# Designs tried in a protein design chat: VH-VL binders against Uncharacterized protein AF_1119. Part 4

Target 1, 118 residues: Uncharacterized protein AF_1119, of Archaeoglobus fulgidus (o29146)
Amino acid sequence: VYFSMKGNIDVIEDAISVSPASFSIDIAKGAHYVKEVKVKNSGGEAEIYFEDIVEGPDKSAIDVSFHTESGESISSSNKLRLPAGTADSPSETVIHVHIDVDDDAPTGSYAIYIHAKQ
Below, E stands for the ipSAE of ESMFold2; O stands for the ipSAE of OpenDDE; V2 stands for 0.75 times the mean of E and O plus 0.25 times the DockQ between their complexes.

## First folded at step 1 (VH-VL)

Design d4 (framework fv_disitamab)
Fold by ESMFold2-Fast, scan of step 1:
Structure d4 (fold): chain C 118 residues (1-118), chain A 121 residues (1-121), chain B 105 residues (1-105)
Amino acid sequence: as target 1 above (118 residues)
Amino acid sequence: EVQLVQSGAEVKKPGATVKISCKVSGYTFTDYYIHWVQQAPGKGLEWMGRINPYSGGTYYNQKFKDKATITADKSTDTAYMELSSLRSEDTAVYFCARSTYKVTGYYFDYWGQGTLVTVSS
Amino acid sequence: DIQMTQSPSSVSASVGDRVTITCKASQSISSWVAWYQQKPGKAPKLLIYAASSLQSGVPSRFSGSGSGTDFTLTISSLQPEDFATYYCQQYNSYTFGGGTKVEIK
């Protein structure tokens, strides 16, 4: 009842990084998975959002969404605000990546590519 | 194993355009950034820019933003760097290199062999 | 932008010598420093990442240290194949040091 999934999060500019930048999970059909990710900013204040692309046996069976620690949805119309930081002391912002798997998802290997954008 | 193989040396006239390729093998092309680095004769290394091969998203060193165009072709696992309006000061060896998307992996673990571009009249 | 100042520009040393190369960042960069070896006519090769982590397959005579603004590459016992130019890189925004040419006496 399990299938493997990997995710990769892309950096939009050299001052902004994410940790972890990749992950792998085995997940059951109908499951909801939440991955905590830290976004670090060593530059000036910025606003970003995320886009996802799912590859696998049935990309429509996987839903990816992005939320603040408080549960607020992050999108192109509601961007994540990153405080300014420095290389020595980057600002850290926690986000939650939600992955929902449809009850009828085909078993197999899936890849999720996540791109941070301004 | 992991290899980055670049196209051969080019000799161009001032004002010309050149396009250099970097074909990868031994790993998934879309899982790593590809970077381009310039090294003028007898000089050091200078970063030019990078591309995410999956999205096509690019980030450039401001010095090279109007000179270089970086692209990627997922169907052939090949990254490209095009230099326009060539001048003698563009004479250099150009390297491609890869890095991960991980914070701890932004260093360049594998490099292409380099492509010499000579601009002469 | 972050500048990386590397010293010395050149050093002549004998086989068996301890060689130390220093790299100074214009602002603090944590441990986001890599060191590369480049032999004449060849591409650079990664030696050290994260300031002090040795890349797989690299001889143990190479070591890195430092954090913040001051970083050091050490070759504990120089070998003939270590004739090369060495570069530091901060990978927060991809700036290289000017390079250090190590010449065997």
Scores: ipSAE 0.000, ipTM 0.551, lowest interface PAE 15.7, mean pLDDT 83

Design d5 (framework fv_disitamab)
Fold by ESMFold2-Fast, scan of step 1:
Formats: sequence, structure tokens, C-alpha cells
Structure d5 (fold): chain C 118 residues (1-118), chain A 119 residues (1-119), chain B 105 residues (1-105)
Amino acid sequence: as target 1 above (118 residues)
Amino acid sequence: EVQLVQSGAEVKKPGATVKISCKVSGYTFTRYYIHWVQQAPGKGLEWMGRINPNSGGTYYNQKFKDKATITADKSTDTAYMELSSLRSEDTAVYFCAREGYWSRYFDYWGQGTLVTVSS
Amino acid sequence: DIQMTQSPSSVSASVGDRVTITCKASQGISSWVAWYQQKPGKAPKLLIYAASSLQSGVPSRFSGSGSGTDFTLTISSLQPEDFATYYCQQAYSFTFGGGTKVEIK
């Protein structure tokens, strides 16, 4: 998955996985989309946030934000707390990825990649 | 239509510096990452690093971090890679390559620039 | 960090042969693998991305398969223009395999 690609670091928090870590969306101008993403933790309690990489006809026309299921914004200043889990029984947390499309965005397919960070 | 054109071959003395250019055309330069790849004579490919031409942000293979400096000039649609303190081990063909339409795969390549470090 | 072990290092083949090249990652990389073709004195050319997706303009005799750690490039019926060196690449941190030279028998 793309979210583990950080220079020469192959895995970002090898106990934590994001599913899906990437997805494609066929956009409509001025639309708003929400994607559910599951975060699993097989290690100890952790606090993370997310960064996005957008690929497509106009990367600047797409705004991506991350939210808890209850609607809280997740950022480096408001990290998501992940409960501890084990390899056989990882903890599971659902987040909502919000995608806002500019009114004049070129239509077409956009790919969104999610990077988990500490 | 999409083209990456690199500067010509260079012959340098040990200790010298060399700067290789990669001029792009046929697409919007600032929207696609540019990667650099080294290929020593008779050897395989080795990734060196990449630049986001829009932000100037760079990512390096740690092996090359102290050797290579990657830059981009938006006004000329040109990426550069500078090699410092040249040694005979730096003799290689250097390629620039575009990260493709989506991401992570190198869909267009420059023709390569041979750098020879001769004692 | 991620090592890509490519085999064989060379293969002698005739036109019409089926050629299989394998690549093994030292850890799971899902489908983040590309295959490139390089002819002598030329830049590499992208053949396959995302392990099994054929790049536009590449002949259908080329195919890729695999996921996780084991990946394969297959040329179903080798043509004269296919004599070249082939490289796999993992796209997590851009490590290339050692290359496989496909030589005329």
C-alpha cells in the first residue's frame, strides 16, 4: 500500500494498517464525497494523524480532510487515539475521509493516497 | 508528445562537481514528480531520489543524500541533479524519469546522461 | 531496506519461446510492483505497473502476476524486439531487482 512509502522507511508503524490506504474517485464539479476507512492496530496504544497525496488532472482542485466517525477533525494537533490490540485481534477504528471538489475542477479520475503519521 | 531531454555526456576529474539537466515538454511540469536513477556500467538500476517540481520538496535514497542535490526550475520546466566530490565509483549513466499520471511508476524516461570520472 | 531478488540473471531463448522472470520481495508489498524493459544504450520502458496492469502501447504478449512477495513477468511468445534486460521494481521505496538479460539462443 502507498501509505507506507516514506523515503527509505518501508512501514509506518508496522502494527497499524489503513484499509483502504488508497482509492480512486470519479469526480463531479462542486461535489462532496465521504469515504469510510478502517484503521487497525495490532500493537500498543498509539496516536496518529493522516496526510494525503492526490493524483489526477488537477491536484489543487481537491481538498481532503480526515475525521472521526463522530465528526472531529484529525490533524497533527488533534491526533486520533488508537486502542491497543494484538496480531490475532487488532483494534478497529473507523474514520471518515471527506473530499471536497472545486466548482471548476477538471472532471476525470482522481487517486487519493493516505499516509499515517505519528 | 511527452518528452524528457537530458544534457549531454560529461567527463570529469575526481573531486569535481557535475550538474545534469532534464528538460520536460508535452505536459504540465509542476504536476508530476521527477525521479533520478543511476546505472553503473554493466550494472542494474538504482534509485537516487525525487523532487516535487511544484514545491521543490525532495526525497533521497540515503545512499545518495550526501552526494546528490536535486532541484527544479519552474520557469524553464527543467529538473537538475548535481553530484559533488566525484569519484570513479560515480561513473554511470544517470536517468531522469517522470512519476506517472497516477503515482509511483515511471512512465516516461530521459535518454540518460553518461558521467565519466577519469583519473 | 526492501530487497528485490530477481531470477534468473540471464536466460537464452528463441523467438516463439515462453519466457518467465520472477521477482521476490523481502517483505510484503501488496501489488506495488512494476516491470521495465531496457534495450542496450536506451532508457528503460515501463511494461507493467501495479503487478499486473499492462501499460498503454505495450504488446499483450507481456503479462504480470503476483501479490505480496512473489511476482512474475511472462512473455508468452518471444519476438525479436524482446531481446533486452528486464527489471522489476517495488514502488514502496523504489528498489529495483538485479535484472534479467534475455539473450538470443
Scores: ipSAE 0.000, ipTM 0.546, lowest interface PAE 15.2, mean pLDDT 84

Design d6 (framework fv_disitamab)
Fold by ESMFold2-Fast, scan of step 1:
Structure d6 (fold): chain C 118 residues (1-118), chain A 118 residues (1-118), chain B 105 residues (1-105)
Amino acid sequence: as target 1 above (118 residues)
Amino acid sequence: EVQLVQSGAEVKKPGATVKISCKVSGYTFTDYYIHWVQQAPGKGLEWMGRVDPEDGETYYNQKFKDKATITADKSTDTAYMELSSLRSEDTAVYFCARKYRYGYFDYWGQGTLVTVSS
Amino acid sequence: DIQMTQSPSSVSASVGDRVTITCKASQGISSWVAWYQQKPGKAPKLLIYAASSLQSGVPSRFSGSGSGTDFTLTISSLQPEDFATYYCQQYNSYTFGGGTKVEIK
């Protein structure tokens, strides 16, 4: 499995950062990949969710979902709660990005971009 | 300042090949994808493909895969787009554009007009 | 794949008018829409990204809205320099709308 980072930080309101914010994968048909992504918060307690952009031979053949370390799904209706932190000691939360590849997906390199939203 | 500067207009005969350049400055060339967009006279914008300057990986719109060859030269901070077997329907302005990590094009070259006529 | 249908194809308006341009995606694209302004003989310029985020340096009279399949670009008080063609773009697979020409008369 191959992961390479590209454009690796996304920032909300100068307080919340997501790293990596993008990565590339070489897919295999029917495979399932999990990528760990760190979310740091140097501000007050916040709630966020994520949107993805997939670039590659067939975007519709890739399903991207966001989960807590415990497996809970993160969405606009079930946002991730971020503990408060400070600039010198930001809170750090790990999420799991699940990538499910269709059995008929064209092989090749796919780039996945993550944008955090409030 | 971020700038993308393209080579000048070209007039070619049917069957010829043309190679246009896009020289970047004001940022690290390998940190962003370079995309190419075609605009036929009086028509809208159509995406052609992109290159990753870090490793030379390309991804094409299937419509242009047999027509266009996209490359990048890290030593000169320059991306290239070559069109082969030119026909009158290839007459268009060609733009290079920098992709920000979330998928939109934040900076564009000025465009290069390619005219195919006898 | 994803088709972007933009309307109207052209609009003629006076300085100070409110202009609204719409863009409809053939399938859900969340908020992954950008809007570009193109003046004759020039390259496109980014105005709006993520459906509603104003690009730095773009006048506040420009705004974007929408999510899912229906998106709008609004110019709240048209200025002479706003004569241009405007394009929407979905950036999951880089399809552009057909463009809207805004003519100031």
Scores: ipSAE 0.006, ipTM 0.578, lowest interface PAE 11.3, mean pLDDT 84

Design d7 (framework fv_disitamab)
Fold by ESMFold2-Fast, scan of step 1:
Structure d7 (fold): chain C 118 residues (1-118), chain A 122 residues (1-122), chain B 105 residues (1-105)
Amino acid sequence: as target 1 above (118 residues)
Amino acid sequence: EVQLVQSGAEVKKPGATVKISCKVSGYTFTDYYIHWVQQAPGKGLEWMGRINPNSGDTYYNQKFKDKATITADKSTDTAYMELSSLRSEDTAVYFCARGRYYDSTGYLFDYWGQGTLVTVSS
Amino acid sequence: DIQMTQSPSSVSASVGDRVTITCKASQDISSYVAWYQQKPGKAPKLLIYAASSLQSGVPSRFSGSGSGTDFTLTISSLQPEDFATYYCQQYYSYTFGGGTKVEIK
């Protein structure tokens, strides 16, 4: 059975943004879903990583991980480097957000909040 | 090049157990689910179940949940499917297939193993 | 359980013929339908997904249509390499149709 999920991506400062900032998907139990997201930087060079908060019937049933376009895992110990940009020409870096749903996940609506950290 | 290579044909006696392997190459094993499909001689395709190689989590077709056990070994990039208490009705070709998730619509089987014939005879 | 009923179970056709295969779902599955081609002794190959989207590398003589409960695979001009068994699949919960064998003559 399918259930709906909405993702929301927040950043810690105005110079860094993501596109899309939100998304909505219907995911089956046991599914693996990959969402492409662009990280834009209009400020100086920065290093960031991501943390997620899952809300729903069983928050432990959804696993979220972050990867570079080349497949490398992004974490607090392996941060994503963002090149410097300007407001008129922000740097763009592509990342992949992986969402895994447990086989026994309860059906229902889930929300995923993604926060960029330094 | 993406390849799924299965172990060779097996001939078993009723009551035996058989374990079929599916070794993948050309992509990251933990990034895609592996599905198993049964095809009895002269018959159609039946989905048996799947595994997430990253977590080891499985999901089975109710028909096969007491017959089949699906596992994965990340160190060898190999998925396995074990059939227990074999009967003549289990004689079939068994396929592994890679599941590519397509947007919100579910898994598409974009690459398949060549199939493994299991013959159960008394 | 979602059941997929294919018809016909077999069809005799000649090179150049238009071949139509139908698939009926027991409940509304939107466009969650794929079509596979299987040649004797070989693994299936993905032809169509999302009811009507052609898989990369598949000849344009193959097309899919339908939504809801009724789906069709069409081969506009049958070629020698197209003699095979075709399966529809709903990927909501992974049920295959019974297959349609496209035979010579």
Scores: ipSAE 0.000, ipTM 0.543, lowest interface PAE 16.3, mean pLDDT 83

Design d8 (framework fv_disitamab; at its last look DockQ between E and O 0.03; V2 from the best seeds 0.00; counts 0 for: pae E 15.5 > 2, placed apart)
Fold by ESMFold2, look of step 2:
Structure d8 (fold): chain C 118 residues (1-118), chain A 118 residues (1-118), chain B 105 residues (1-105)
Amino acid sequence: as target 1 above (118 residues)
Amino acid sequence: EVQLVQSGAEVKKPGATVKISCKVSGYTFTSYYIHWVQQAPGKGLEWMGRINPNSGGTYYNQKFKDKATITADKSTDTAYMELSSLRSEDTAVYFCARNYLKWGFDYWGQGTLVTVSS
Amino acid sequence: DIQMTQSPSSVSASVGDRVTITCKASQGISSWVAWYQQKPGKAPKLLIYAASSLQSGVPSRFSGSGSGTDFTLTISSLQPEDFATYYCQQANSFTFGGGTKVEIK
C-alpha cells in the first residue's frame, strides 16, 4: 500500500531553475525517500534556501528537508551558494530533497510544493 | 481557489495606449510568474512576455518588446500590461496566466478584448 | 530562438477515433513541452506538462509523449466535448505552436 505523492518545485528568480521541476513517487508510511534535484543558475552568484508546503489528508505527516549532495543541511541560516553562470552555460548544483512519512500517516494523495528563496 | 481576473474589454483608436490588469487571488502572488499571451481574432496563441512579481524582473518576446510594458504591484496582487501606440493589428484578446519555472500555465485569466478601430 | 511547428492545422474526426497531434521543436528542448485545449470564447486549459505529465482533472484519454524535438498529444477515444483547438508550448522560451483545430464529424 503506497502513498501517491506529487512534488512541485517553484523557483521565481529569473536566472535560477531546477530539474526536475515536478516528480511523482510511491512511498510507504514510515518510509524515507530522497529526490535528487539539479539547480541551474544562469545569472550572478546567489545564495538560496528552500521552504516546503505539504497538502494532503494530514499535512503534518510529511517531513521535508533539504541537503547538499554531501549531506549538509540547507536552511535560511545555512544557504546553498550557487556559482555564477550564463544563459548558454548555467552553473549546476545538485541537492537532495529528503521526504519522510510518519508511521501513522493516513493514506491518500499528497502534494509537496517547494519554494526556492534568497 | 486560484483565480486570475482581468479588466474589461477596451475600444481604442490608433495611437492610443491601454493598460490591462490581472488581479490574482487564492495563492501567494510573488511565488509564481505572470505571463501575457496575445490571441488575434481567429488566430493562435502568441506569448508576449512575463514578469517575476517578486523581483519585478521582466522577459519579453522580441516581437513585443517595443509594444508591451509588463509591471506588477505586490500591494494589490495585480499584474499589468500596457500596450502603446496601438494599431489595428493589435486588436486581440489578451490573457494573463500563471506558471512554475518551465512547467505549463496552469491558471489563466478570462481574457481582455482590446479593439483598435479606425 | 526555438520555433514550434505543429501539425496538422486541422482534423475532422468522429467520436471514438484516435487523434494524434504533433509538435516539432527547431532544437532540442528535453521534455519541457506543455499542451493546451481551447474552446471557442474561453481561455486555454492545461492538459499536459513536461511532455507526458497529465494535469490534475484531465481525462485519461489524453496522453503526451516525446523528448528532444518531436512531441505528440494523443486523444485515445475522441469524445464530443473534445471539439476544440489544441496548442503545444515550449516551456524554455514559451513559444506556442500554431494550433490544431479538432472538428467533430
Scores: ipSAE 0.000, ipTM 0.547, lowest interface PAE 15.5, mean pLDDT 84
Fold by OpenDDE, look of step 2:
Structure d8 (fold): chain C 118 residues (1-118), chain A 118 residues (1-118), chain B 105 residues (1-105)
Amino acid sequence: as target 1 above (118 residues)
Amino acid sequence: EVQLVQSGAEVKKPGATVKISCKVSGYTFTSYYIHWVQQAPGKGLEWMGRINPNSGGTYYNQKFKDKATITADKSTDTAYMELSSLRSEDTAVYFCARNYLKWGFDYWGQGTLVTVSS
Amino acid sequence: DIQMTQSPSSVSASVGDRVTITCKASQGISSWVAWYQQKPGKAPKLLIYAASSLQSGVPSRFSGSGSGTDFTLTISSLQPEDFATYYCQQANSFTFGGGTKVEIK
């Protein structure tokens, strides 16, 4: 069973941008997906983490986690360090958004909202 | 160095419950998933499930969803797997293993033999 | 559900032989395939990840290839310490192949 899930990424910091800001993924039960997201920083050095909100028939059937390319998890206790950048030369950091779908995930429309926070 | 050290062998009666542990060291516990893998005597490897030690989120093989309960204690860097309603066919060596995305299971515990016999 | 059909189930070989083990996925999958070596009484050891990436510390005689549905582990010149059981795994579904026991001829 396949269904589409939309992801929206909200960035709290004005100097920080995340791309894509939103995405859609066709999801199958029991599968997991990795979405690469680019984080740009046009300001001073910063430490951030992400929070996710899952909407759909069963939020618990979807597990979202965030990781660096090197494999480290990103959380409030293990924040992502963003190098300083400028408007003319923003720093770029790639992260992996990992989305796991439970085998018994109810069919329906799901949405993931991601919030970047300091 | 990265190490996963599991609890010792268990002998249980049918219908009993057993809880085995997997203590990790040498890396940030919350940065990687912990998986559990079953290997019946003389048989192959079978994935059971995993936990995100940071969020506590779990993902199970449907076959083991009602058999295994995976938990994690961030304060002790230890993952657990509880097997309920033990039957003779649950007799196996159980491994914990570390994983991140597509990089495979790069570090394993030494395995825990669970023997179920009347 | 994705199945990983591993072949052969066993192979007899001599030191110096080239050994190839194949895993066929029941459907097209990404190249997120891992290979493991397991010796009796021991935990599996990661050899290859992402179909063709050699895990750190693994001898170069081990190599992985494949895409789509067919994946292969190759031991270019079998060494005495290579007699073991090998498993493929689909890294997204975590499904293991049935295993291949490499035995001494």
Scores: ipSAE 0.013, ipTM 0.658, lowest interface PAE 8.7, mean pLDDT 88
Fold by ESMFold2-Fast, scan of step 1:
Structure d8 (fold): chain C 118 residues (1-118), chain A 118 residues (1-118), chain B 105 residues (1-105)
Amino acid sequence: as target 1 above (118 residues)
Amino acid sequence: EVQLVQSGAEVKKPGATVKISCKVSGYTFTSYYIHWVQQAPGKGLEWMGRINPNSGGTYYNQKFKDKATITADKSTDTAYMELSSLRSEDTAVYFCARNYLKWGFDYWGQGTLVTVSS
Amino acid sequence: DIQMTQSPSSVSASVGDRVTITCKASQGISSWVAWYQQKPGKAPKLLIYAASSLQSGVPSRFSGSGSGTDFTLTISSLQPEDFATYYCQQANSFTFGGGTKVEIK
């Protein structure tokens, strides 16, 4: 098993940013990985969920899911509530990103992009 | 009141298939992962796999990937685990459990005893 | 894969005793450890999550500590209802320790 991660920061919708918003992983089949991701809000209270885009040898073999620090699943029907913040003092919320790899997934490099949606 | 209620004990012949149900109530089924755990007679706990009921995505312990199939039915708030090609070594109590804070399993089903004998 | 080595496998103790159970992970797992209590014929019960966070409803005599590779569960003053088997679990890929049976002396 080879694990490496390289993060990036993208500004999403001016007020809300996810850090890292993208990362690359080299994983073996059957891996289960959890990544802490920080969501910053410099605007008013918001409800968001996440969409993932997976690029790699077999994107259908990778399942990405999002959870609050309390373990609650985040989805379009169960959105994450973000506190209000300002540009000088954005609110910060930690979420857990789970990456589940099918037992027969091809090994290789995968890129995962995370987009916050309202 | 959160409850996970499992189907009753089963006695099966070698080579048979068994499907155990775990019906949840008292919370939003799609918001938390469901795990399955095996406990052989007089032995400890062994994690088998998990499902994200929202996506249907699964991840298995390699030991159980060819033995167990985990599914979820959103319409009935029920998780299932099917064991195929039963052998005497599969005789055990099987538990379902809900994922919670920092991946602790906070609520468990009562367990289902599967006995494999000819 | 991450292995959890739990010790001791059993301990004989009396009411009022301080009991300590240890778990060692084969690699660093930060604070991603949970502890469970199981009584005969019953499902396990979550005691501690995130190495040191006490689950709601669990008596304060239970505490967890540790980070990295070494973790402990402590029962400060053993009560009659505490005679049970205890399991640690790493919460990254869900490996349980072998269990520790706390027996009446």
Scores: ipSAE 0.006, ipTM 0.589, lowest interface PAE 12.8, mean pLDDT 84
ESMFold2 (binder alone), look of step 2: mean pLDDT 93; pTM 0.954

Design d9 (framework fv_disitamab)
Fold by ESMFold2-Fast, scan of step 1:
Structure d9 (fold): chain C 118 residues (1-118), chain A 120 residues (1-120), chain B 105 residues (1-105)
Amino acid sequence: as target 1 above (118 residues)
Amino acid sequence: EVQLVQSGAEVKKPGATVKISCKVSGYTFTDYYIHWVQQAPGKGLEWMGRINPNRGGTYYNQKFKDKATITADKSTDTAYMELSSLRSEDTAVYFCARHGYTYSSWFDYWGQGTLVTVSS
Amino acid sequence: DIQMTQSPSSVSASVGDRVTITCKASQGISNYVAWYQQKPGKAPKLLIYAASSLQSGVPSRFSGSGSGTDFTLTISSLQPEDFATYYCQQYNTYTFGGGTKVEIK
């Protein structure tokens, strides 16, 4: 499987940024991919979770999940805790974005967008 | 306490369908994948497929793709596996299991198993 | 598909023995290997993940090693509760080994 990546910064409440906030994947059915994403916080302690938007031949065939570096699942009921930081020294947290493709998914290019939520 | 509780044993005729449930508790259902594993009597474990309960997306072992249908109901925290066109070789214990870390995909908690017997 | 060849299929052992079970992948799978214990009539229980990481609550007499294609589960001093069938699994695409029955001598 071939992967092509593009990154953007998504900013929440001016203090929190996610990089990359989007990327594209050219994948075959049944593929699995992991993308590391960095979350920076220049403000006070915060709890966030993530939502994804998938664009492609069949977005229902793509499962996106978010995990801490240690493997814990991140969701609205199990939010990621971001340590406090400052503008000069933001806290940095790495998360793993997992993309699982159904074995009957149409092949082609898929774009995945990550939106952090509070 | 994390628990996966499966429905009870089933006895079916050849050609029938059966739907097995796996009700979870002690964690957020939509945060973990659910896998299904077949074990024929006296035999080893064979992976069948898995579902992401949050989106309903599935991934199947090619051997089971036309036999098994995996679904999830978020309102009841329950995953299901339906077997169609049952034959005697489908007689087995079926397990559901929780996927602890998506990329690594080890099964940290298992249901107790459901015996499906297919007899003429 | 990735085939997992597990050996031996059975081993007779006594309490206190060191037991080793091997698992060979048909292609490189890094450390994407888990080991499970199954007692008769029960569901499998996770022992080892990522080839060598001990699951919380599992006794330290269990250990895993290996990378690439060759993997080993070791029980350093077999206890009565360890008589069971053990399975390796690669979780890149979810193939189990054939199992090893550890039975009393």
Scores: ipSAE 0.006, ipTM 0.587, lowest interface PAE 11.7, mean pLDDT 83

Design e1 (framework fv_erenumab)
Fold by ESMFold2-Fast, scan of step 1:
Structure e1 (fold): chain C 118 residues (1-118), chain A 123 residues (1-123), chain B 110 residues (1-110)
Amino acid sequence: as target 1 above (118 residues)
Amino acid sequence: QVQLVESGGGVVQPGRSLRLSCAASGFTFSSYGMHWVRQAPGKGLEWVAVISYDGSNKYSVDSVKGRFTISRDNSKNTLFLQMNSLRAEDTAVYYCARDRYYGSGSYYGMDVWGQGTTVTVSS
Amino acid sequence: QSVLTQPPSVSAAPGQKVTISCSGSSSNIGNNYVSWYQQLPGTAPKLLIYDNNKRPSGIPDRFSGSKSGTSTTLGITGLQTGDEADYYCGTWDSSLSAVVFGGGTKLTVL
């Protein structure tokens, strides 16, 4: 069984952006979904991490985690380092957003809001 | 009834172009990342390219950059590989494969494979 | 020449155990999920192991995977003649931004 999901990724300031900033997908119960996201920095060196808010029929049935391209977990205790860039040539760093759906997740519409923080 | 079917292979002269197609059925194609993998006669597996579920992100092996382009049409459940400036070293069976995680733009395991389509570049 | 190193061949008798090694570096096996594939003669590859040690539905528990540091191993117990095939390890390489496969190991059941 499937359900619809939409995610949005917000950044903390104008110098940092993400691509894509949103996504929509149909996911099966028990599925593991990985979304590749590019983080661009047009400012000085920065360290960031991500927080998420899940809304839906059962927000506890969805687990969101953030990883580097190599699989290293990103958290407030292990922040992602972004190289310096400029507006004309921003630095680019790839991350993976992992979404795990519980086997017993109720079907319906879910929304995931992701916020980048320092 | 999850399946992938490749087509478009054939015998072509060096320097020519060929477009491969991969028709998906039995699953929600627009939810998965897709790969092209090739295998030269008697040789091992060589990864060619990947495309994210929505087509926004692509990677390819350096030896085909500038010559091969991966693309998809989610409305037709079809994956493509446009191959330009073909060389003898591109001779191989080309497989399309589904990435195991929904929507993944990189590698997490290829759980569904097509039967392959043969490309022979000869002079 | 392959980024990941596998022995070119391995052989064992029916009913025996065999292990196939795959060695890489921190940019590939060390930091990423590893998968194993079986390719029977004349067929497309089939996924045997994903996420280092997990089996897809339908794969018997005779097949197992393990990862330690920058190396991974495929284990096959209770060998059957139908296991004669080429076996490949595969993973993402963050330095190349590419999927890399091992060179393949031909398993012969004597």
Scores: ipSAE 0.005, ipTM 0.579, lowest interface PAE 12.8, mean pLDDT 84

